# VHH binders against Actin patches distal protein 1 (APD1): the designs that were tried, part 44

Target 1, 316 residues: Actin patches distal protein 1 (APD1), of Saccharomyces cerevisiae (p38281)
Amino acid sequence: MAFLNIFKQKRGDEASQLSAKGREEISQSIKICKSDDAANEHSCSGDCKTEIEEGEQAFAKLKIEHETPLLNSSKTPKIHFVVPTSQIDWQHDACLEDPKSVQYKISQWCDKNSAKFSNVGTGKTLNCAVSSLPKDIMDIDVMRGTKNNVLILPYFIWLNDLRSDDVEATLDGLVPDLLDENISREKLLETRPNVAVARERAFVFICSHTTRDKRCGITAPYLKKVFDSKLQEHGLYRDNSDYRAEGVKIAFVNHVGGHKFAANVQIYLRNPNTLIWLGRVTPTIVPSIVEHLIVPEEPTLPFPEKVRCIKKYQSW
Below, E stands for the ipSAE of ESMFold2; O stands for the ipSAE of OpenDDE; V2 stands for 0.75 times the mean of E and O plus 0.25 times the DockQ between their complexes.

## First folded at step 20 (VHH; framework vhh_8cml_1)

Design x4 (from x2 with G105N; at its last read DockQ between E and O 0.86; V2 from the best seeds 0.69)
Fold by ESMFold2, look of step 20:
Structure x4 (fold): chain B 316 residues (1-316), chain A 126 residues (1-126)
Amino acid sequence: as target 1 above (316 residues)
Amino acid sequence: EVQLVESGGGLVQPGGSLRLSCAASGFTFSNYAMGWFRQAPGQEREFVALISWTGEVTDYSDSAKGRFTISRDNAKNTVYLQMNSLKPEDTGVYFCAADMYYYWNDYENSDEYDYWGQGTQVTVSS
């Protein structure tokens, strides 16, 4: 039985699960750290050190699946629509809670149009997620769910003032333009006044969807605390009200599959334009992730065995 | 209470056809992608087919392509698998399953599905 099999799975030797072929596959998108660099934990001071200890105690109570190799356990998005909700948890069917909502209409559009774009662009799927990113509570249509701003990755743009009734027409025009290598970023921005640049150097999304799986709800806050602390040490931390350029924004997102591989962390780097999706992330490894993968202008990957999928996107 | 109830299995001769049905209740069927899996004795459960929640996307295993057709009727909360040109190798228990997040992960991996039926036996033999 599937339920019984999940409880009987045992932690395996995770580092040995990544073959030489798997390592070569990952290296096509990012340089992998030397093993002695990856094994070195970066120290923290103050709250970061305490937060790692607290997080590790919370993680120790959880049964996390370690027997299944992680590489290629998830798909790389071609386009990832991230919808702000100001929430850290959602109903079971998060994007589909309300059929009148922007996220519902985007999800519907993605499903209906996924085959149309299978042979263009980089990545495989058209994805919609909801997130803890802030929504404009001063706008009644936003509070009703029928209007929102939408982050579009890996393109690092905001599609502003999108109404749910306009999703089909808007995406029918915008998505082909995004995927057309003959249309420059400058030209697209000039012709579309509701499209603006996202100025962050990176986004970090941590699955927090407690209603779907308690492990996500327990792990996500502890990871965010450690990420926040390390990013503050580098002057790169950006909370929801801080729009200074070139920082890193950390947000919670709904369930993205593979909750038994908690904690799931999706990292979008703007330059080089790369998605790194990690599973089984623990507080102890967060400082190394920040120091090697996020802070440097030339990122390196410290824990390749934790990659669920990775993709370096073409420039735009 | 979530329930997926398969029907339509049975004994058929090679070259024959069967139509499997899976009736769903206890969840918003139209929000879920639906899949069919099969399991032969002594074998692991294997992917057969997927249909997306809107019905616009379908996919099939290599052994099913060209012979099997997945479809859905959201008004009846039912997913179907039309199986033609059946072979002895198609023998097994067929399960339907529901997955909301099929586009994020490998939907051929049975571990990613939220809900499962009990299965219906298909036997292809002379």
Scores: ipSAE 0.624, ipTM 0.859, lowest interface PAE 1.8, mean pLDDT 87
Fold by OpenDDE, fold request of step 21:
Structure x4 (fold): chain B 316 residues (1-316), chain A 126 residues (1-126)
Amino acid sequence: as target 1 above (316 residues)
Amino acid sequence: EVQLVESGGGLVQPGGSLRLSCAASGFTFSNYAMGWFRQAPGQEREFVALISWTGEVTDYSDSAKGRFTISRDNAKNTVYLQMNSLKPEDTGVYFCAADMYYYWNDYENSDEYDYWGQGTQVTVSS
């Protein structure tokens, strides 16, 4: 009873931070769930309940900032390059740790070309992140960081076998094509043999960058457990060896800004093609996120007061 | 030890110019976007300018646009702020700051920056 009351109070406080204008803005990208519906879908069976409880206990020990409004506290990516590392933590410089790495080269390219594409496409930034997505451990060049597969969101494509030395040349051609509304996915796939479709229903990225913020390191595993458990209930869970389509990948990512708003969660939905970036995510609300936002064919957004940024992209 | 050391501040008349410098040490300078903030007496710290780690991206506050120019020399681990057409309202302590993840975060928010200098005083007065 006490836990529910605290949750309600905190929610009330956060809800008050979202203005009517903010709510309207969010509604342009996604339908907002009714408050009562969001609150009632805490249905978690078996281990999920225990996981939530344990997570909440851990969260209760953390100092999370609750006073600053979240909406528009982050920037929507125009393109988000996600590089698999099989790691859950990184050095402070994450993508920039190794100048010979694919993620380094991509990051540099993004910075150098951001101005060029500032007025092209949907979104604001060109970004690169490292993730806990699995890398090919059997490939020595991948292990060295000089080669990797790169997930490109929100386009839900893989750029396969990208070498560090080829990043500039490759992206000089690929990014303009991606940002060109006249170029279809089919054409892209036809003309680029190293590009493949990501078959996932959604990607969920949880900031786990412990080196940057201990709160992220602590919160991320608990959230992932609850996500995984809830997704299993719906047959949407995918481990690293499960290549079935229409699953959901839960991965850890490096620091994405707003460390005081832990936990940070980025959700990319394939259909509709939408990014929902949430702050102050707690274990308790994860089931609702899955039930309303991920599972349905027509997603609705629970807890709009937790949105840092949101963007519906063109279907691709 | 991480250090950011600002210099170049001083007293200048309205319409005058100053060039601020910030020397960085103790971290990989080229991996950070660099920003300038200022704080007037009794006021909150406010964003002035940002430059990305490669120097290709720059941004300015509305008050700084057209008058201030941010630049950097990675070989010297230094970021600069050329301030022209200075006004009395530009008076304050100017801080240099480093932000690695400027492309993710709100780089106008001081909370997003990793490292800070001690600041240099700029006074614009007749």
Scores: ipSAE 0.772, ipTM 0.894, lowest interface PAE 0.8, mean pLDDT 92
ESMFold2 (binder alone), look of step 20: mean pLDDT 83; pTM 0.846
OpenDDE, look of step 20: ipSAE 0.525; ipTM 0.795
ESMFold2, fold request of step 21: ipSAE 0.609, 0.594, 0.619; ipTM 0.846, 0.834, 0.850
ESMFold2 (binder alone), fold request of step 21: mean pLDDT 87, 87, 84; pTM 0.876, 0.877, 0.850
OpenDDE, fold request of step 21: ipSAE 0.649, 0.707; ipTM 0.844, 0.868
ESMFold2, last read: ipSAE 0.564, 0.570, 0.614; ipTM 0.828, 0.833, 0.852
ESMFold2 (binder alone), last read: mean pLDDT 83, 86, 86; pTM 0.846, 0.873, 0.873
OpenDDE, last read: ipSAE 0.452, 0.522, 0.663; ipTM 0.769, 0.797, 0.850

Design x5 (from x1 with G105N; at its last look DockQ between E and O 0.92; V2 from the best seeds 0.00; counts 0 for: pae E 3.6 > 2)
Fold by ESMFold2, look of step 20:
Structure x5 (fold): chain B 316 residues (1-316), chain A 126 residues (1-126)
Amino acid sequence: as target 1 above (316 residues)
Amino acid sequence: EVQLVESGGGLVQPGGSLRLSCAASGFTFSNYAMGWFRQAPGQEREFVALISWTGETTDYSDSAKGRFTISRDNAKNTVYLQMNSLKPEDTGVYFCAADLYYYWNDYENSDEYDYWGQGTQVTVSS
C-alpha cells in the first residue's frame, strides 16, 4: 500500500523539515542536543515501558498531520495566566463559558489590553487558559468560579485569592509591574502579599481538551503516565498533595490550537526561564524530553523539529 | 446548528465601495473573534481582517489596510467589512469565519478557524 509507505517516510522527513535557519533560530533560545544524544531515546523500565507501548498503539490509530513544518506555527505568550479547575475537560469555549468566572474576566482583560502592551516585554500575546491544577472546592467562592489562585507564567508566580470582580483593577496594576524591568522580583513580592513564588522547576502542560478535539483526550493520559513515571525515577514527580520544592508539575490544559499537530505539550522551565511548545509529541520521545530538557540544570533540546514556538525570557 | 451567512457582495466599479455583512447563529457570538478571508479562482483563501471578541483589537492584511474596516454588532450577532477604494485585485469570494483562540494561534492561517460561512462574491471590474 503506497499510502502507508508514504506515511512512514513522511514521519522520517519531519526531522528534515527544519531548515538550517530554523535550527539557528531555535539555538538562540536553547542549546540543541548533539546528534548522538538526540538520536538516542532514553528508556524507562517496568511499567513505564508498558505505558509507552500502550500509548504508541493508541497513538498509531490517530490521524495526525505530519507534512506541515511546525516551527512558528504558534505564538509565544508574553504572559500566560493558568487557572486551576480540577478538571481535565471543559466546554468548547472553556475560559469564556461563565461570564462571572475568574478565567472569563482574565480573558476579557487580556483582549482589551493586548494593544497597550504590544511594545513592551518579551513574547507576543496575553493569554488565559484553564487547567487540571487543583482548586479548593471547599471555598464556596472558588467552587462558584468567582475566586481562584492564578498561576502566572513565565514569571513562575501565583496570584492568590483573586476575585473575578477584582480582575481588572488587579491586572491593571500587576501586569505593568511584571513587564517593567526596573521593578525587581523582591520589590514586587514585598509590596503584593497576595503574590507568591511558584517553586516548581518546571511546568508541563498537556492538551487534554476532549470536547474540543478527541485526539487530545486520547493521547494526554498516556503522555502523563510516561512523564510521571520518568519523573519519579529522578525524584522530581509532584502530585497534588506533594509540596516539596524544585519538582515538576504535569497538568492538563484546555485546547490551545493546532489540533492536527497532536499531542501538544507546553513546557515552562524556570531557570533558564524558557517556554518550549512541542507538537506531535509521542510516548516514545517523552523519556528523552525529560532527560534532556527537564532534569538537567543546563537543558538541551533533543527534537528541534517538534518545536511549534520557543522563547527564552529575561531572567527575573 | 452553527451558521455564518455572508451578504452584501456584488459587482462594483473600481474605486467603489461595498459593505459585507455576516450573520451568525448557533454559537455564543460574543465569545468569538471574527475574521474575513477572500479567495480568487485557483488561489488559497487569503486573510483580510480580524476583529477580537470584545471589538477592541483589529488587524488587517497589507492589501486591506487603510481601505477596509472590520466592525461588529454583538447585539445583532453580525460582523461587517466596509470595503472602500475597491480595486480589480479585490475580486473574489469573501468568507466570514469565527475563531475562539485568536491570541494563541496564527489567525492569518485559515486552518485555525472553527466555523466558516459559504461566501459572497465580490467582483470589481469596469
Scores: ipSAE 0.363, ipTM 0.737, lowest interface PAE 3.6, mean pLDDT 86
Fold by OpenDDE, look of step 20:
Structure x5 (fold): chain B 316 residues (1-316), chain A 126 residues (1-126)
Amino acid sequence: as target 1 above (316 residues)
Amino acid sequence: EVQLVESGGGLVQPGGSLRLSCAASGFTFSNYAMGWFRQAPGQEREFVALISWTGETTDYSDSAKGRFTISRDNAKNTVYLQMNSLKPEDTGVYFCAADLYYYWNDYENSDEYDYWGQGTQVTVSS
């Protein structure tokens, strides 16, 4: 009985960190769960419970910062380029490790063009990340890093077979089109044969960059297990061989900032087109995230005090 | 070992100019955004300027805008801060800092930076 009380006290302290103004700000992007609904420990299946318990034990050993307010502690991306690597950890510099790589060239392009697009579209930054999403291991150029498919969020499109040498030319054309509200998704797809629609209804990225911070390396696998388990329960889980539409992909990503707020989780919803970036995510709250935010057609946000940033984008 | 070594500080009259330098070693300088912070006596450390890893993106605090210019030479592993039209309010210790993931972070927050120098004193006095 005493162990349950310690977890309640820590939750109470975090909830107090979100101001009324902050709550209002969040509510402009997404409906917030009623306090009573969020507390309902959505019961995971027996296996999920065990995973949660193990995860919580691991989490309890970590030094996570709980005093700093999370809201607006991160920047909202205008465009988030996600590059598959099939890896769960990366070198310290991640995207900048290999100058010949697609992720390096994209990062360079983002940096070069950040000012140009600063006042265009929704969001603030152009970002590139590497992820545990599967890369084509049968393609030598992909294995060399000089070619890759790139997921582009929040647009939920794939840019296929992008070569490092073509990154600049490609993005010089594509990004303005993406940011132009007058260009429809259909028109974009018709004019660009290498662009395809992502089939997923949502992407969940968990920071797992162990080389950068051990807390992320420790927390990420536990969270993924619980996410996967809960998604399976709802028929939304997709493995790499499952091409069914409307699934949810859980992937690891390199450092996204704020390791002191581990675990960091970025959730991209296709409908509504919204990014929810959460900090201090624990295994215990993952079922609620899935049940309220991911599964419903009308998502509601549990634990608004864990939001680092939130952005509703234009529907695409 | 990671090192950031600031230089170029000193005493200057109001309206004068200084150029600060920060020499970096022990990490891949060209991959990091570089920032300048300053701390006046009895005050908190505050953001002054940032330059991205490519040098293509720069940002300044409101107090620095129009007067200060941040630049970098990746071949020399050095970041610079040209300070013009200095005011007594600019007095403080200036710190160089490195941030690998500036594009995700609030780079105005000193807590987001990976590496720090020891600082160089800038005094603006008549």
Scores: ipSAE 0.853, ipTM 0.928, lowest interface PAE 0.6, mean pLDDT 92
ESMFold2 (binder alone), look of step 20: mean pLDDT 83; pTM 0.846

Design x6 (from v4 with P110D; at its last look DockQ between E and O 0.82; V2 from the best seeds 0.70)
Fold by OpenDDE, look of step 20:
Structure x6 (fold): chain B 316 residues (1-316), chain A 126 residues (1-126)
Amino acid sequence: as target 1 above (316 residues)
Amino acid sequence: EVQLVESGGGLVQPGGSLRLSCAASGFTFSNYAMGWFRQAPGQEREFVALISWTGEVTDYSDSAKGRFTISRDNAKNTVYLQMNSLKPEDTGVYFCAADLYYYWGDYENDDEYDYWGQGTQVTVSS
């Protein structure tokens, strides 16, 4: 009985950190859950409970910062390039480790072009991340890092078979088109045979960059287990061999900033086209996130005090 | 060993100028964004300026905007802060710092930076 009370007290403190103004800001992008609904309703059944308990025990041993307000502690991406690596951890410099890699070239391109696109489109930053999404292990060029498929969010498209040497030329053309509101998705797809629509209804990225910070390395696997379990209950889980549409992918990513706010979770919803970036995510709240934010056609946000940034993008 | 060594600080009159330098060693300089922070006596350390690894992106605190310019020379592993129109309020120890993951936008937080210099004193006084 005493252990449940300690968790309630910490939650109360976090809720107090979100101002009325902050709530209003969040509500412009997504409906916020009613306070009573978020905490009580949707516990994981059976195996999920065990996973949550184990995770919570692990989390309790970590030093997580709880005093700093989270809202606007990160910037909303204009474009988020996600590169598959099939890895769950990376070198400290992740995307910049191999100059011949696709992720390196994309990162460089982002840096060089950030100013150019600063006032174009929705969002603020051009970002490249590496992820645990599966890479094609049968392709030698992919294995060498000189070729890869790239997920482009929030547009929910794949850029297929992108070569390192072609990154600049490709993105010089593609990114302006993506950011042009006058160019329809259909037109984009028609004109670019290497672009395909992502089938997922949502992507969830959890920072797992252990080499950078052990807190992320420890927290990420526990969260993923609970996410996966809950998604399975709703038929939204997809393994690498499941090509059914409208699933949810849970993937690990390299450092996204704010390790002190571990766990960091980025949730991209396709409809509405929205990014919700959460900090201080714990296993206990994951079921609520799935039930209220991911599963419904009309998503509602539990635990708005955990939002680092939120952005509703144009429908694509 | 990772080292950041600041230089160029000193005493200057209000309205004067200083150019700070930070020489980096012991890590891949070109992979890191570089930042300047400052700490006045009895105050918390605050963000001043940032420059991305290629130099294409720069950002400044509100107090620094229009007066300070951050630049870098990757061949020399050095970051600079040109400070013009200095004010007494600019007095403090200026620190150079390196941040690998600046592009997520939390680079104003000093806890995101990987490496720090020992600082150089800047005093603006009549």
Scores: ipSAE 0.702, ipTM 0.874, lowest interface PAE 0.9, mean pLDDT 91
Fold by ESMFold2, look of step 20:
Structure x6 (fold): chain B 316 residues (1-316), chain A 126 residues (1-126)
Amino acid sequence: as target 1 above (316 residues)
Amino acid sequence: EVQLVESGGGLVQPGGSLRLSCAASGFTFSNYAMGWFRQAPGQEREFVALISWTGEVTDYSDSAKGRFTISRDNAKNTVYLQMNSLKPEDTGVYFCAADLYYYWGDYENDDEYDYWGQGTQVTVSS
């Protein structure tokens, strides 16, 4: 198949750019695929195959940087706050557009407290993002942006009914407990009635922030279609209204840096608790990502050259 | 139109001091981390210092640490670089830059910055 061979040529070039030391570094967090077939994309039939082909044509028209090695081009978060907005695009400043919003207050808290936690926990940074995850637009305070539920990764918990005026006090108490190895998940949950377990086995965030970078807006819908199709095949697909446990939630997220490495995809696996952030993701490689990295209970990584950063977090 | 305008450069003797300023307009300055970079003749541009949007996080290159201090005044939309104990190796064009995403990427990499100034010349002569 000529189409597949053309796109595998670019993958092959990038694979040769990952050093042996870089490959060893990645292997400390996740097992790298051993099979030659790991480089092959699993075929979709019917509409799915057409969506891959259309997506690859759209990707081919974009100026995506392919020469710089990706490993360590981004930082792993210590905590990643993800705020639902029911939107797939945002103003250029995203989290910081409205100073009264929950996401603004979280971002401000993260900046003010990053030095305090620099030597505690796993990962490097305290981060906030906005996402297409759903919010209750029937609640006036949620509509105004002054109240929301907040997903907290890699801990796979929801902090519910958080008001913007309460962010500082709430996070001042919660974050030290999250970063304290001596406080069990059970203990933390029993003492905080507004904290609940996120029941998904994984979250996949695709950068869609068109206002910030057109490449993200063009690439994200094509990727989501293929992710959705492959996850449906395994009974793991969860749309915005489907909260059944043990599924995978695909959502869009604001621009996270490195737009020249589009498409950017952040994958959080609950068990083993691991962040894998991939750059230069294309529709043709999505089936292999799903089949090797997301679906198996023991995941393997099929494209280590596409890792921007990776972190296996300690048990929580 | 977004503008970053550096000033305060010039000729200074080794051991001397300079204070660079960078005035910002055309964007919400208080949302952005600000950085300073420098470029010596024939060299690639290199990281000097970063200050976060609230001012609570600062970082410096090894060559700047202990000699340079970055600060900001959000009311004036201005970032500063106080440069003490200057050496001939500090000679170059100094650029200020703005980065909304400083916490996700490698802010020492100039590819990660959204906006750039035109630069101001600093010359530390013998």
Scores: ipSAE 0.612, ipTM 0.853, lowest interface PAE 1.9, mean pLDDT 87
ESMFold2 (binder alone), look of step 20: mean pLDDT 83; pTM 0.835

Design x7 (from w4 with W53S W104S; at its last look DockQ between E and O 0.62; V2 from the best seeds 0.00; counts 0 for: pae E 7.4 > 2)
Fold by OpenDDE, look of step 20:
Structure x7 (fold): chain B 316 residues (1-316), chain A 126 residues (1-126)
Amino acid sequence: as target 1 above (316 residues)
Amino acid sequence: EVQLVESGGGLVQPGGSLRLSCAASGFTFSNYAMGWFRQAPGQEREFVALISSTGEVTDYSDSAKGRFTISRDNAKNTVYLQMNSLKPEDTGVYFCAADLYYYSGDYENSDEYDYWGQGTQVTVSS
C-alpha cells in the first residue's frame, strides 16, 4: 500500500504542471481522458504487473527531471523518416555514422531542406531516425547500409528499396508531393511504385539510445515489455513474422531530444492521424496508454501532463 | 580530443559590436548544429542562437533577434556570432556548443548539446 502512495504523490506534482490553457491546447488535437478513467490502473495480467514492478524499481534509481513543464518542450515533426537497423543502440552520431548510408543521406537532406519547407504543411521539423525495426538481412546492400526501406510518418507509408545515391533525387520529388494537400494518397501510390502503405494502426517509438543516454537504455526495454504484453492482450501485437494488418509496432529509436525527460515515447496513430510525444513515461502508465489511446477507435489521452508535443495531422 | 575554442570577446560600449568566433576540432564539425549560449553573473545559462549543420536553419532568442547573426564556415570548422547594437544586458560569458540532434526542436535547452567551449567574456559597459 505504501509504494502506491509514493507514485501518486509524484503524479500529483506533474499534473499540476499542466495549465488549463495547456489542456485546452491538447484537447484540440485529441480528447483527454476523464481524471477518474486515467487513474483506473487497468489491471495488467499477472505477468504484466511483475514487469511493471520491476521496471518501476529500475526507474526509481534514475535521475529524471520533474520540474520543467513538458508541453511544447519538443518540436512537432513535419516529416519523420524512420530507418530500420535491427539495432537497439547506436553510435553517438547514429544517423551520421556512415556517410554512405541511407540514414546519413536522409539526415543531410533534411537539414538542407528544412528551411525550404518551413512554411509548408503541418509541423515544423524534418527528422531522420534510426530504429530497431527490422532491416532485410538477406540483402547485402541493406547490410552495407547503401539501401533500405524507409518509414515515412505521419503519412504511414514505406519508401521501399531506397538507395543512398538516390535519396536526394527521390526526396526532392516525394516530399513536395507529400506536403501538397492536393495530392491524394492514391495518386501518390499510383505514380510511385516504390511507395507502399504501412499496414499498422500505430507506431510507438521508445528512445533507447544508451550510448547517448543511459537512462534511455535502461528505461526502454521495460516499457517495451509492458507495451508488448498489453498489446498481446488485445491482439494488436505483431512480431517480425506477423504480417497481419492493423497491428501496433513498438520499436526503439535513437536519441530524440529531451533526454532529461526520459522515457521519451512517440506515438503515431494512423486514425486519427496524430502524433503524441510523451515524456517521463513510466511502466505504470503504459497500460493506460494502450487502453485509452491505442486500442480504441476513438482514442483518448491519459496523462496529458506528460505530453511534450501533440499534433493532429491532415487525414491522408 | 574534442575542442571548442571561443574568441572575440571583450569590452565594448553600449551600441557597439563584437564578432565572436568558435573554432572546433576533434569531431566532424559539418555534422553538428552549432549554438551560442551566454551566462550572466548569477544567472543561468541561456540560449542565444543556433545554426544547423549546413547553415540552412538559424534561430535566435528573442533578445538576440534583429541584433545578432550566427554563421558558420564548415571549411574552417568555425562558427561565428556577429553581435550588433550591444546592450549592458548582453554582458556575460558566451559559450559555443555543438548539437548533433538539434532537429528534436529542443535546441534552446543547454542539456541537449554534446560539446561546449570554455567561453569568452563579453562586457558591455559605458
Scores: ipSAE 0.269, ipTM 0.665, lowest interface PAE 3.4, mean pLDDT 89
Fold by ESMFold2, look of step 20:
Structure x7 (fold): chain B 316 residues (1-316), chain A 126 residues (1-126)
Amino acid sequence: as target 1 above (316 residues)
Amino acid sequence: EVQLVESGGGLVQPGGSLRLSCAASGFTFSNYAMGWFRQAPGQEREFVALISSTGEVTDYSDSAKGRFTISRDNAKNTVYLQMNSLKPEDTGVYFCAADLYYYSGDYENSDEYDYWGQGTQVTVSS
């Protein structure tokens, strides 16, 4: 029981870093669980327990900073473009590897247009990320990087068959419509045949960007194993070839800022439409995250001290 | 190898002006947003100004607005901070920093920046 005692002691120290004001701030977006210390009572079964133990051994070898409070260590995205690459690591500037690529053009568009939308919509930033989500390797233009499907969060839509040369014109039209409170999802879908709904109830993105910080690359696979196992117990697991609706898709991703707070996990819930970005996530707490935050129709947050940022978006 | 070198600091009377420069090398300067931060003794490093990679977007802290102007010359790989109407509260070490994805993160948070200079001292005293 010595192993568990060590983690419970450190867990308590981190919890004290969240002020009453911080807790109130989080509660504006999500109901906070009353008893986060009960995380072990929601452990997964079978292989999942072994995966937690292996992951904790790997995490114990890492030097993770625990003194800096996490809340507001990142800004909430207004729009998060997630580009499939079928890769789990990228060069330091992940979106700028290839100037002909879809993600490069999206990054440049975000850079050029961030001020234009500063006072519109919910959230603060325009994000472009690359991910391990699969790309269509049977399409030569996709293989060349000049065409892709792009996931757009928090709107839970796919922008399909986007060519890199069309990014500027497409986003100049689409983004204002997404940010317009008077345009419904139904209206937007009726007018844009290349836009399709994402059917997942949630996306879980785990930072794997080893080139930026080796701790992310080391921790990400262990977290994914535990998430996968726990989601399988609930029939919610969706691998890259599984398109059934109402599941959870897990992918590796890059992100900007705070890699020292490994492991970083960004969770997008479709309903209520909410982003929860967690830092210092460990395998031990994953079952509770799944049980309280992802599985229930009415989610609750078990570890508010691990929130880097959180946002409940306008209903879509 | 990446290098940011600040210059142009010094001693100045209240109401005076200084122009800081930061010369960059070892990375593709035109891809990076550039920021200025300052740190007074015993204080945390605080945001002063940001300029986007293309120069089309700028932002300033409340204390800098209307008095400081950030600019850049991508041909010279240099970012500047023109500081006018200086006050004793502006005293500190001024650091140049580079941030690749300023539009996706919290560019007022110094932890978001990839590269830093060594700093240049600015002292405003009567």
Scores: ipSAE 0.033, ipTM 0.550, lowest interface PAE 7.4, mean pLDDT 85
ESMFold2 (binder alone), look of step 20: mean pLDDT 83; pTM 0.834

